# VHH binders against q9vxt7, part 26

Target 1, 187 residues: q9vxt7
Amino acid sequence: MPRPVLLIHGGAGDISDSRIAGKFAGIKQALRSAWGLLSPDNGSGGGSALDAVEAAVRSMELDENFNAGYGSCLNTSGQVELEASLMEGRDLRAGCITLLRDVMHPITVARRLMEKQRHTFLGGAAAQELALATGSERLQPGALVTEGARLTLKEFEDQVAQGKDPFFARTELTDDKPVPKTDPSGE
Short names: E, the ipSAE of ESMFold2; O, the ipSAE of OpenDDE; V2, 0.75 times the mean of E and O plus 0.25 times the DockQ between their complexes.

## First folded at step 17 (VHH; framework vhh_5c3l_4)

Design CC6 (at its last look DockQ between E and O 0.23; V2 from the best seeds 0.00; counts 0 for: pae E 2.8 > 2, grease 25.5 > 24.2, placed apart)
Fold by ESMFold2, look of step 17:
Structure CC6 (fold): chain B 187 residues (1-187), chain A 125 residues (1-125)
Amino acid sequence: as target 1 above (187 residues)
Amino acid sequence: QVQLQESGGGLVQPGGSLRLSCAASGFTFSSYAMSWVRQAPGKGLEVVSDISGSGGSTTYADSVKGRFTISRDNAKNTLYLQMNSLKPEDTAVYYCARDKYTVGDFWAAYDFDYRGPGTQVTVSS
């Protein structure tokens, strides 16, 4: 059996103890969902590595425990704005997207950008056009918003109302504010 | 020499149960995370389940959650997979695998440096 290796690391930010188990479970799910794409039946070369990386990130984009896709932080208007990037080792090419809205998998759009080779970095309306033109579904408004993200925005707003410097605001709820489960289907 | 040997495979009807065992030798068993990995005919490898060295942490593929239970007996150097409510899509060769890398607080990896020869599980009417 070929000996592929896949490693996934979550963000390095200040993570509350109540959230550590959920983030670790999400990392493990992403690892499990993607590792098999490196199997002998899929080939063990560079193309399968890109497929595995994309699959791992897509798993995290569906997982509300991560600031990626479903459950991303909200802007001050209460909306999700999406970013993703990737780079391949073979040709050192990269694709970076920002300010994307209402698509489930920004990492797939970043890959499409990298493979088209017109630009390395694309944002806003241009990124939106690329996503829709290359097969991404436009989601219903609010489909990517979670209760956890709303509560985090509320905490930020509470700190601003108290006159605190918002750059010290927590990016996640503390152990004393549990987050109800949500369904990424947007219902 | 590291050795892993699976047993307990066979032919089972849909809805049935089967328990796989993996005997380990040649290393400090309790120091390593272990996994069950399967390969269905014509398919790639799928990590079915894994378990920490102590046995305190387990994960499962979505396709088997609620039906399969991984466990280990560190005194007997044996890894187990209890498989209930078996379906035809569970038909595969099942491998016992040792993971070379430990997990950290915010990361995980799979690098299976040793595996057994596998045991066939066939779920058919």
Scores: ipSAE 0.321, ipTM 0.708, lowest interface PAE 2.8, mean pLDDT 82
Fold by OpenDDE, look of step 17:
Structure CC6 (fold): chain B 187 residues (1-187), chain A 125 residues (1-125)
Amino acid sequence: as target 1 above (187 residues)
Amino acid sequence: QVQLQESGGGLVQPGGSLRLSCAASGFTFSSYAMSWVRQAPGKGLEVVSDISGSGGSTTYADSVKGRFTISRDNAKNTLYLQMNSLKPEDTAVYYCARDKYTVGDFWAAYDFDYRGPGTQVTVSS
């Protein structure tokens, strides 16, 4: 097996200095979780790149320091609409999920889609059906909404009300929650 | 400057043994995880084994599990690979490599940043 290279990016944008530490901690946690799966001898029967990237993203989906999964940006209705995508270069496969709701790990759903090779892209009700049919737990409505996300939306709304161009509005506000949330679904 | 130099390669018969060494210099050896990698003719680079900086954690490719043992002596700045029960399929150039954990703005990566010139291992009857 070629030497694996693992790269994780925690996002870009106008991010305050106060959020940097949390993002780094989260990135490191994701990296550690994934790296073990890339190891030739991890006790899991041989880790794959797919396993590693899924693990990394799952870690990040739990971490409010990233605006995906738990703590996702809200739509204008104050709701979390989840997206995830997974790609494999070897066989040119991909799975993409959009408008998924109340599921902890959309990346896993994306992988399931990719592996089925029936569709490349699913959204909304179809994505929801796939998630639940393949073992994802439906969370309580609003379970993925954080106070930070709510405040971010409020700021956006205020800027719009003031006649400001919202195109460059912040997608993340400062929060003091650097610790990832545990998965309530037990996955 | 960082330097890595492998030694101990050679020609052996199937079932034979070799012990590779890698002399490291130019950096704090114990602070870095190290790897043995190999490249067989016509094949890509393969990770053979990894060891943490302290030596407390090791990993092996499935193809060498139970036959190869990675170790290190941090006092001597040396990495080792004990290769037993060698097979023709083990024929390759073997390299020692320094693992790198890099952190940038909102990103982190694992990679190799240095590799030795390699030592030839040939297993043939």
Scores: ipSAE 0.148, ipTM 0.514, lowest interface PAE 1.4, mean pLDDT 88
ESMFold2 (binder alone), look of step 17: mean pLDDT 82; pTM 0.825

## First folded at step 18 (VHH; framework vhh_5c3l_4)

Design DD1 (at its last look DockQ between E and O 0.28; V2 from the best seeds 0.00; counts 0 for: unsure alone 61.8 < 65)
Fold by ESMFold2, look of step 18:
Structure DD1 (fold): chain B 187 residues (1-187), chain A 127 residues (1-127)
Amino acid sequence: as target 1 above (187 residues)
Amino acid sequence: QVQLQESGGGLVQPGGSLRLSCAASGFTFSSYAMSWVRQAPGKGLEVVSDISGSGGSTTYADSVKGRFTISRDNAKNTLYLQMNSLKPEDTAVYYCARDEIAYGTGDFWAAYDFDYRGPGTQVTVSS
């Protein structure tokens, strides 16, 4: 019988064994954050599919295990530049944001753009103006930068020094903390 | 075909404990992540805990962290939920569900649809 479904794709590429537990926890948290909005039963308030998708992506934007928002990749100047996009299937409306800075939730800005319907794609100063004018707070400079992201930039720079094509460089290091995995299950 | 059957529910006083079990058959149990999902009276579904196919990774909703423990025995095709320090707000029908997750093959994704869940077991926490 027809039931709502929520699927999250957490990224392409290989995940090191040391990162699997964090990725599992993060993607499940994103699913949990969104699920109740998608399928409210027994008289609870409801949400749209857009509400659920936004909630899921907002969860990932807060989670350093994903390349979105907090802890996302740095540009070559060591700064976080943000982008997000979304589309809905009913009317094929879309909103696309790029080159946004110091805003925690670029996906929410993309939704605001889609709902205004003036433009589909907005970047830079115009995206920044939209974000602030529609209620996003400006974060302190550097608030989205993590040590893991700095080390990933270092790996990218090392691969360029080796003569590799930077478009094939890994975007995530193996582990930011050397503490060995503990297995309470006794595997 | 896929079958899931919960057991271990009942009436318990606040502060008490219960252990839920879920017997699985009709699929390769160890290949699937599993969830405990609950539905309180008049409320929607809440996913309270997830566990990876191997049992090596677990997650919990904030409302149950530190009180509930998910586990599995892949040799017995059984999923468990140990519930301690129970509160009246834990009153719900608890469902065992099979979930989907993939990683380590070039793509990382997970989904909730709960097509494969049991009929549920009632947990009531009251005086």
Scores: ipSAE 0.527, ipTM 0.778, lowest interface PAE 1.4, mean pLDDT 82
Fold by OpenDDE, look of step 18:
Structure DD1 (fold): chain B 187 residues (1-187), chain A 127 residues (1-127)
Amino acid sequence: as target 1 above (187 residues)
Amino acid sequence: QVQLQESGGGLVQPGGSLRLSCAASGFTFSSYAMSWVRQAPGKGLEVVSDISGSGGSTTYADSVKGRFTISRDNAKNTLYLQMNSLKPEDTAVYYCARDEIAYGTGDFWAAYDFDYRGPGTQVTVSS
């Protein structure tokens, strides 16, 4: 029985120094959320890697520091289009969701898709239908949009208006306050 | 051998206060960040608060900000959690945990190990 390991990557965008602490905190929270389900001795968890990974990503989907889920990067129309994917290594199963709207946890929808074993990838209306039919709540329009996301989009629009290459546009939250580039826990 | 032992839990009325303590041994206490985590009935583990090894940095869950205060005495190898204005939703088993975070240099990936925590202390907030 090998000891389980949880690994999280918190993103690789143009991350300002002021957001580093928040990302680390979010990663730690996600890892802790996952670990509770992964550990077989914890009465609350089934001990599955899938449960753990889903829990971790659900945690991150609530944290705008990861610009997925709540606080997602906006499309050019100012809307959140959600994506999530999940894969199980044992049987090489996968579920992928794209263009999902107004749902809190796309990763859960992706898992449901994976478990159905009918499709590997769904988008748009089909993804929406799956989400709602399987128990996801439809949020109010704009519920996942944060001020940070709006500002990011505005910056993008301004850059485009200036004739700059949109390829290099920032997708992360902006804040000019410097913070240490280390885990705020001091580790 | 790493050992952690929580104390100070109990039954308290809403609006009341408790102070939890955690006695640590078997490692260089000041070299490690410490955390309070809790588990409410039917819920997963929730990070309540973190404190750096030196005590210079602290973090709190939004649900406890302004009410809870984490601190440590490195000379006594003790971690504390002052809990004020307690609410029924604070009812949980509270654990002291040594943070084991590994992350890549220059990147935002991390791994966590929960192997080092105490047996927990029950906190019940009820009228």
Scores: ipSAE 0.050, ipTM 0.432, lowest interface PAE 1.9, mean pLDDT 84
ESMFold2 (binder alone), look of step 18: mean pLDDT 79; pTM 0.802

Design DD2 (at its last look DockQ between E and O 0.34; V2 from the best seeds 0.00; counts 0 for: pae O 4.1 > 2, unsure alone 62.6 < 65)
Fold by ESMFold2, look of step 18:
Structure DD2 (fold): chain B 187 residues (1-187), chain A 127 residues (1-127)
Amino acid sequence: as target 1 above (187 residues)
Amino acid sequence: QVQLQESGGGLVQPGGSLRLSCAASGFTFSSYAMSWVRQAPGKGLEVVSDISGSGGYTTYADSVKGRFTISRDNAKNTLYLQMNSLKPEDTAVYYCARDEITYGTGDFAAAYDFDYRGPGTQVTVSS
């Protein structure tokens, strides 16, 4: 039998000690979600590496402990803008999505681009049309925004008002308990 | 040479409890995250729980959350799984597995590579 290996990197940047537990839990959940697709059994053949990678990233996109999808950083207008990319190693095919809005799983749109379209890179209205035409649900505006992300933007704005370099602003809270997850699916 | 040895399996009635142990040698035990992984008859490997090297962080698969508790004793180089409220679907060979995970400012990485596991211990839940 093939010997699968799965590795996930959960991102770079300063992480407060109070956030480590959530990120540990989230990265392990993403691993478990993806691992089942690589471990063959009698009821289902093993999935492809692309299936596993997509599943892992979808788990992180739903998890507010990561800057992906739900709970990701806000732009200066207080909105979530989505990006994702995916590449396979056999033939080096890729799909890259940017400036996507109100879609829970941009990684799945990136995969659809790689598999179904002529272009490698798609953004804005064209990416939005691809997402909806290939089965993504349009979320209500603001469904991906969390209170934690709003508070982080507020801290950034306060630092700018004090004349500080925005480069040193944090992308998540440094000394509070994590903001509880809310259900983004139906609002 | 990494060596992991599970024990504590057996036959138990539904609703019963078992405590699995895993003795580790050949590496600095406290430096590695560990997992309990199970294989039901005719199925692939399922990861049921993970614990950090220090023991301070734990995770569980949804199917076992609230019923199973992972722990470790780094002074004894031993990993544990307390299994309560056992169900017939928990019937499997249970393996102790080593994982590498990086903690640090800005980085988390983890990997499943189950080449580093013990021979397993059988748990059977039936009437």
Scores: ipSAE 0.446, ipTM 0.760, lowest interface PAE 1.9, mean pLDDT 81
Fold by OpenDDE, look of step 18:
Structure DD2 (fold): chain B 187 residues (1-187), chain A 127 residues (1-127)
Amino acid sequence: as target 1 above (187 residues)
Amino acid sequence: QVQLQESGGGLVQPGGSLRLSCAASGFTFSSYAMSWVRQAPGKGLEVVSDISGSGGYTTYADSVKGRFTISRDNAKNTLYLQMNSLKPEDTAVYYCARDEITYGTGDFAAAYDFDYRGPGTQVTVSS
């Protein structure tokens, strides 16, 4: 049996120096969450690649440094609209969720969609129905909104008000204070 | 070839302390992040802590945060794990592992691989 490989990318937006360490930490945590399931030599490591990937993304959805899930980038109305997509290469299956609200792990909903093999892409009310019908908890409105996300939206609004092109607006968390650029990994 | 050898394990009472060491050879030690991982009876492999190549960055599992401290001496090619306030649930075989996470400036990509680890050292916490 070939050795499994787990690869994670933590985003490529306009990332502030102060957020670099948090992203690396989050990536490590996601890898840890996934590897326990993926490792074939692990007594409990009989999980599939899908299990591992879902676990990794679930970890990232809890970390506002990845601005997906908790701490998601807000829409112009100040609301979280969740997206997630999952693909499986063996049988070429896919599930995609968009405009989902008040659910902690949209990736799990995407997986459920993929496994149903009825639709590839669901959004809005249909996605919400799937999430709740399949066991996702409905969170309180605003539960996924962080102060960092609010500040980011405010900056966006200010830039638009100044006549700047919104295409280039920041979507990553804003800096609390300027921090010197460092390599947190030491690698 | 890459070689890792753990030491310092043993039997301790709850609340006790141990210091694990890992001797590394066969690669440029300071160029790699290192990890401590453990496997308890009947459980899967758990990452306990990791440290960057320079030692300037560390992470801990929630279960050991505040009790365990990872460190390294790059001049001695040695990794350490100071374990304080040990609990019965800390009982496991502890492994030193070379971390295969790759980082780049502005590119947040990583891979995990535990292929390079030592034979392990037994830690038993029991009254």
Scores: ipSAE 0.036, ipTM 0.331, lowest interface PAE 4.1, mean pLDDT 84
ESMFold2 (binder alone), look of step 18: mean pLDDT 79; pTM 0.799

Design DD3 (at its last look DockQ between E and O 0.49; V2 from the best seeds 0.38)
Fold by OpenDDE, look of step 18:
Structure DD3 (fold): chain B 187 residues (1-187), chain A 127 residues (1-127)
Amino acid sequence: as target 1 above (187 residues)
Amino acid sequence: QVQLQESGGGLVQPGGSLRLSCAASGFTFSSYDMSWVRQAPGKGLEVVSDISGSGGSTTYADSVKGRFTISRDNAKNTLYLQMNSLKPEDTAVYYCARDKIAYGTGDFWAAYDFDYRGPGTQVTVSS
């Protein structure tokens, strides 16, 4: 059996030079979070590629450098609408979540959806119901909103007000250093 | 061939200290990030700390932050882990591991290969 490999892409937005180090640090942290799960014969009963990927993404969801989960890019109403998708190659299973709110780890919800094998895609109220019914904690409104995200939205609004094409608006953080968020759900 | 060998483990009381060493050979030591990982009884492998090839960057698990210090001597091909204020929950087999991380040039991606670790050294913290 070939040795497992984990590959992470940290985003492709207009990232300033000051954010580069944080991106790579976050990627490394995500890799570390997945490492034990990919290691063969680790004595823990064995992990899977799926477990490792979920762990990596959960790590990234806590880091606003990746503008998903905590520190997500805001909608025009200043709200976080979460998305996540997961796919397993062996059996070609997939789970997709959209418009999820106030949940720390949408990737876990996506996995739960995938494992149910009833629907591939859920959004909004249905996604929310799945999340809560399967053990996700509902966070306080605004818990996932960071100052960096607010500033990014403000810049977007200013650009629109100036008549600029919103297609080219930046969605990445400014020069403020992001602080990783701890998982309040205990998961 | 790549070889890693840990030493310095043992039995200590809570609040005690240990210093682990890892002797590396068979590769250009300074070119690789290195990690300490541990496995407690009944638990999976956990990354404790890592250090960049140059030694300029370090990271720690939250559970050991402020208590453990990772360092390296590239001239001696040796990795170290200073463990202070040890707790019973630190009891585990500790492994030295070579990190093989590839980073994208001009892009924000990385790949990690889990290729080598030593046989491990037992650390037991007990009163």
Scores: ipSAE 0.197, ipTM 0.580, lowest interface PAE 1.5, mean pLDDT 87
Fold by ESMFold2, look of step 18:
Structure DD3 (fold): chain B 187 residues (1-187), chain A 127 residues (1-127)
Amino acid sequence: as target 1 above (187 residues)
Amino acid sequence: QVQLQESGGGLVQPGGSLRLSCAASGFTFSSYDMSWVRQAPGKGLEVVSDISGSGGSTTYADSVKGRFTISRDNAKNTLYLQMNSLKPEDTAVYYCARDKIAYGTGDFWAAYDFDYRGPGTQVTVSS
């Protein structure tokens, strides 16, 4: 029989030197919290893999070092909007949640969607209704917002404001000149 | 041929101490991260502690933090677990395990893929 394996990726992006140790520690904590749930003694035909994945993501959702749950990036209104998804490889079922607010563990809501509902994706008010109906606690507004996330939003807003400066070619010339057209990357 | 052999288990009273050892052979010991994994009666497996190949990085389960210390002697190919302030909840079979997958560079990820473990040593904490 195959041996259990659990791998956790903590995300991509620019990471400051001061954050490196915290992210590694958080990944290891998630591994320790979840790996044992893959034990054959816990297994009910793939349910143990779902349990392990959920537990690992819940650990990261509590950890402000990750852009998940507590400490997530803020939208331009200074609020946390939550997303999570998961998929069961055995029967290819999936659950996807977006635009959820004030719930500590969006991954658990995504799992409940997969297990209890016919829809694969829910967002906004529908996701919120599902979260509360299936036992998630509504947190006080702002409970998931961290000082670090607020500072990051302020830095982003400052950079956007600086980008309002006249661009170089227009300031140098008295009249407009045609600018070569460049197609979008396809995003 | 990879071999891992635990020793040092036994019966101890609550509050007592034990030191587990794991003798390793058949591979370049210092190249592998190592873990102690335990299984309490009727429970699943729990990773208690792990240590990097160099010994420079260690982590611990919350249930044992501050009481257990993992270490390794790469010259003697031996992994250790010092267990202090033992509780009845620490009663388990303790396994020495080798982790096949190392940390990635550039991205932040980690894995547990224990490709070899020993037969285990019984630790019983009872009055």
Scores: ipSAE 0.497, ipTM 0.766, lowest interface PAE 1.6, mean pLDDT 82
ESMFold2 (binder alone), look of step 18: mean pLDDT 80; pTM 0.807

Design DD4 (at its last look DockQ between E and O 0.44; V2 from the best seeds 0.00; counts 0 for: pae E 2.4 > 2)
Fold by OpenDDE, look of step 18:
Structure DD4 (fold): chain B 187 residues (1-187), chain A 127 residues (1-127)
Amino acid sequence: as target 1 above (187 residues)
Amino acid sequence: QVQLQESGGGLVQPGGSLRLSCAASGFTFSSYAMSWVRQAPGKGLEVVSDISGSGGSTTYADSVKGRFTISRDNAKNTLYLQMNSLKPEDTAVYYCARDKITFGTGDFWATYDFDYRGPGTQVTVSS
């Protein structure tokens, strides 16, 4: 059996140089959180790719550098609408969640959906119901909104007010301090 | 060949301290990030702490933050883990591991693994 590999992509938005270090740090943290679950000889009865991937994404959902979960990009009403999807290649199963609100880990909800094998895609009230019925905590309104996300939305609104094409609006956090585009950890 | 050997484990009472060492050979030690990982009875492997090749960057699991300190002496090819305020939950076999993180060129992706690990040293925290 070939050795499993964990690969994470940290986003493809218009990311400023000042955010690069945070992206790499977050990717590393996500990888580390997943590694133990992926290892076949970890003593836990065998890891799974699903467990590893879920763990990695859960890590990323806590990091505003990935603008998903905590620190998600806001809708035009200033609200977080969460999305997550999970797929298993072996059996071609999938679970997709959209328009989920006030839940910390939408990826877990997506997995639960996948495992139920009834629906592939749920959104809005149905997704919310699934999340809560299966053990997710309902967070206080606005708990996932960061100052960075608010600022990003404000910038978007300003651009629209100026008559600029919103298609090109930035969705990533900005900072004015440049950093190298390499991992500063020295690994 | 790459070799890693842990030492310094033992039996301690809760609240006690231990210092683990890992002797590395067979590779350019300073060129690799290193990690301490542990396996408690009936549990899977957990990354406890890691340190960059230069020693300039460190990370810790939430469960050990404030209590454990990872360090390295590149001149001596040695990795350390200072463990203070030990708890029964810290009981595990502790392994020294060489990190292998591959980053994509010009993009934000990476892979992660440990390509070498020592035989481990037992740490037991019990009253």
Scores: ipSAE 0.228, ipTM 0.600, lowest interface PAE 1.2, mean pLDDT 87
Fold by ESMFold2, look of step 18:
Structure DD4 (fold): chain B 187 residues (1-187), chain A 127 residues (1-127)
Amino acid sequence: as target 1 above (187 residues)
Amino acid sequence: QVQLQESGGGLVQPGGSLRLSCAASGFTFSSYAMSWVRQAPGKGLEVVSDISGSGGSTTYADSVKGRFTISRDNAKNTLYLQMNSLKPEDTAVYYCARDKITFGTGDFWATYDFDYRGPGTQVTVSS
């Protein structure tokens, strides 16, 4: 049997230095939780790559260090809107969901879509119905919202209220210092 | 020829300590990240801890954090696992594994690609 390999990339967005250690630890945790599913010594002759990928992403969805599931960025109403997708390599089947709410593991819903439905892409009420009909628990409103996400939204709103470019102001806040209101706008 | 040989396993009482060693030969030891991987009876493999080639970066499974310490001595081509406060659930065969050199490490991604593993050493925690 060929040697299994698992690689996890935790995102391509701009990440402050203060958050790097937590994200790397989360990537390694996801890697550790999932790699054993690929091992030929696990008593089943190995697991499927789909099982390992789903397990890795579920670990990240529970980890507030990632913009996935618990701790996702908030919309302007202070709520989490969820997306996930997954694809398998043998037949290139895929499942994609968007605008899902109050479900802990959107990646598992994406897998159910890929395996059990005619459509590749579902969103909103249709994705919500699929999640509940196939066994996902409806979480209490706000269960996926973290204090870190609330503070990030408030900081963004404060910068907008001050007339600042949130991208530039975020860079100045990486040292945990207030952005002065009197700074002139411009180049 | 790449060789990895574990030693230091045995029978210990709960709360006890053991130090596992893995002697490496046949390759440039300091160029490779290394891991300890264990298999409890009737269970699958679990990556317990890993360490970068320089020894500057280490990670641990939640089940062992605060009790186990991975280290390496690149001058002696030896990987170590100090195991303190041992529990019956730590009973397993412990393997040292070499992670194949990959594109490098980034702050946002990691891999496991183990190309060599030793024969393992048995650790049994029981009264």
Scores: ipSAE 0.363, ipTM 0.702, lowest interface PAE 2.4, mean pLDDT 81
ESMFold2 (binder alone), look of step 18: mean pLDDT 81; pTM 0.818

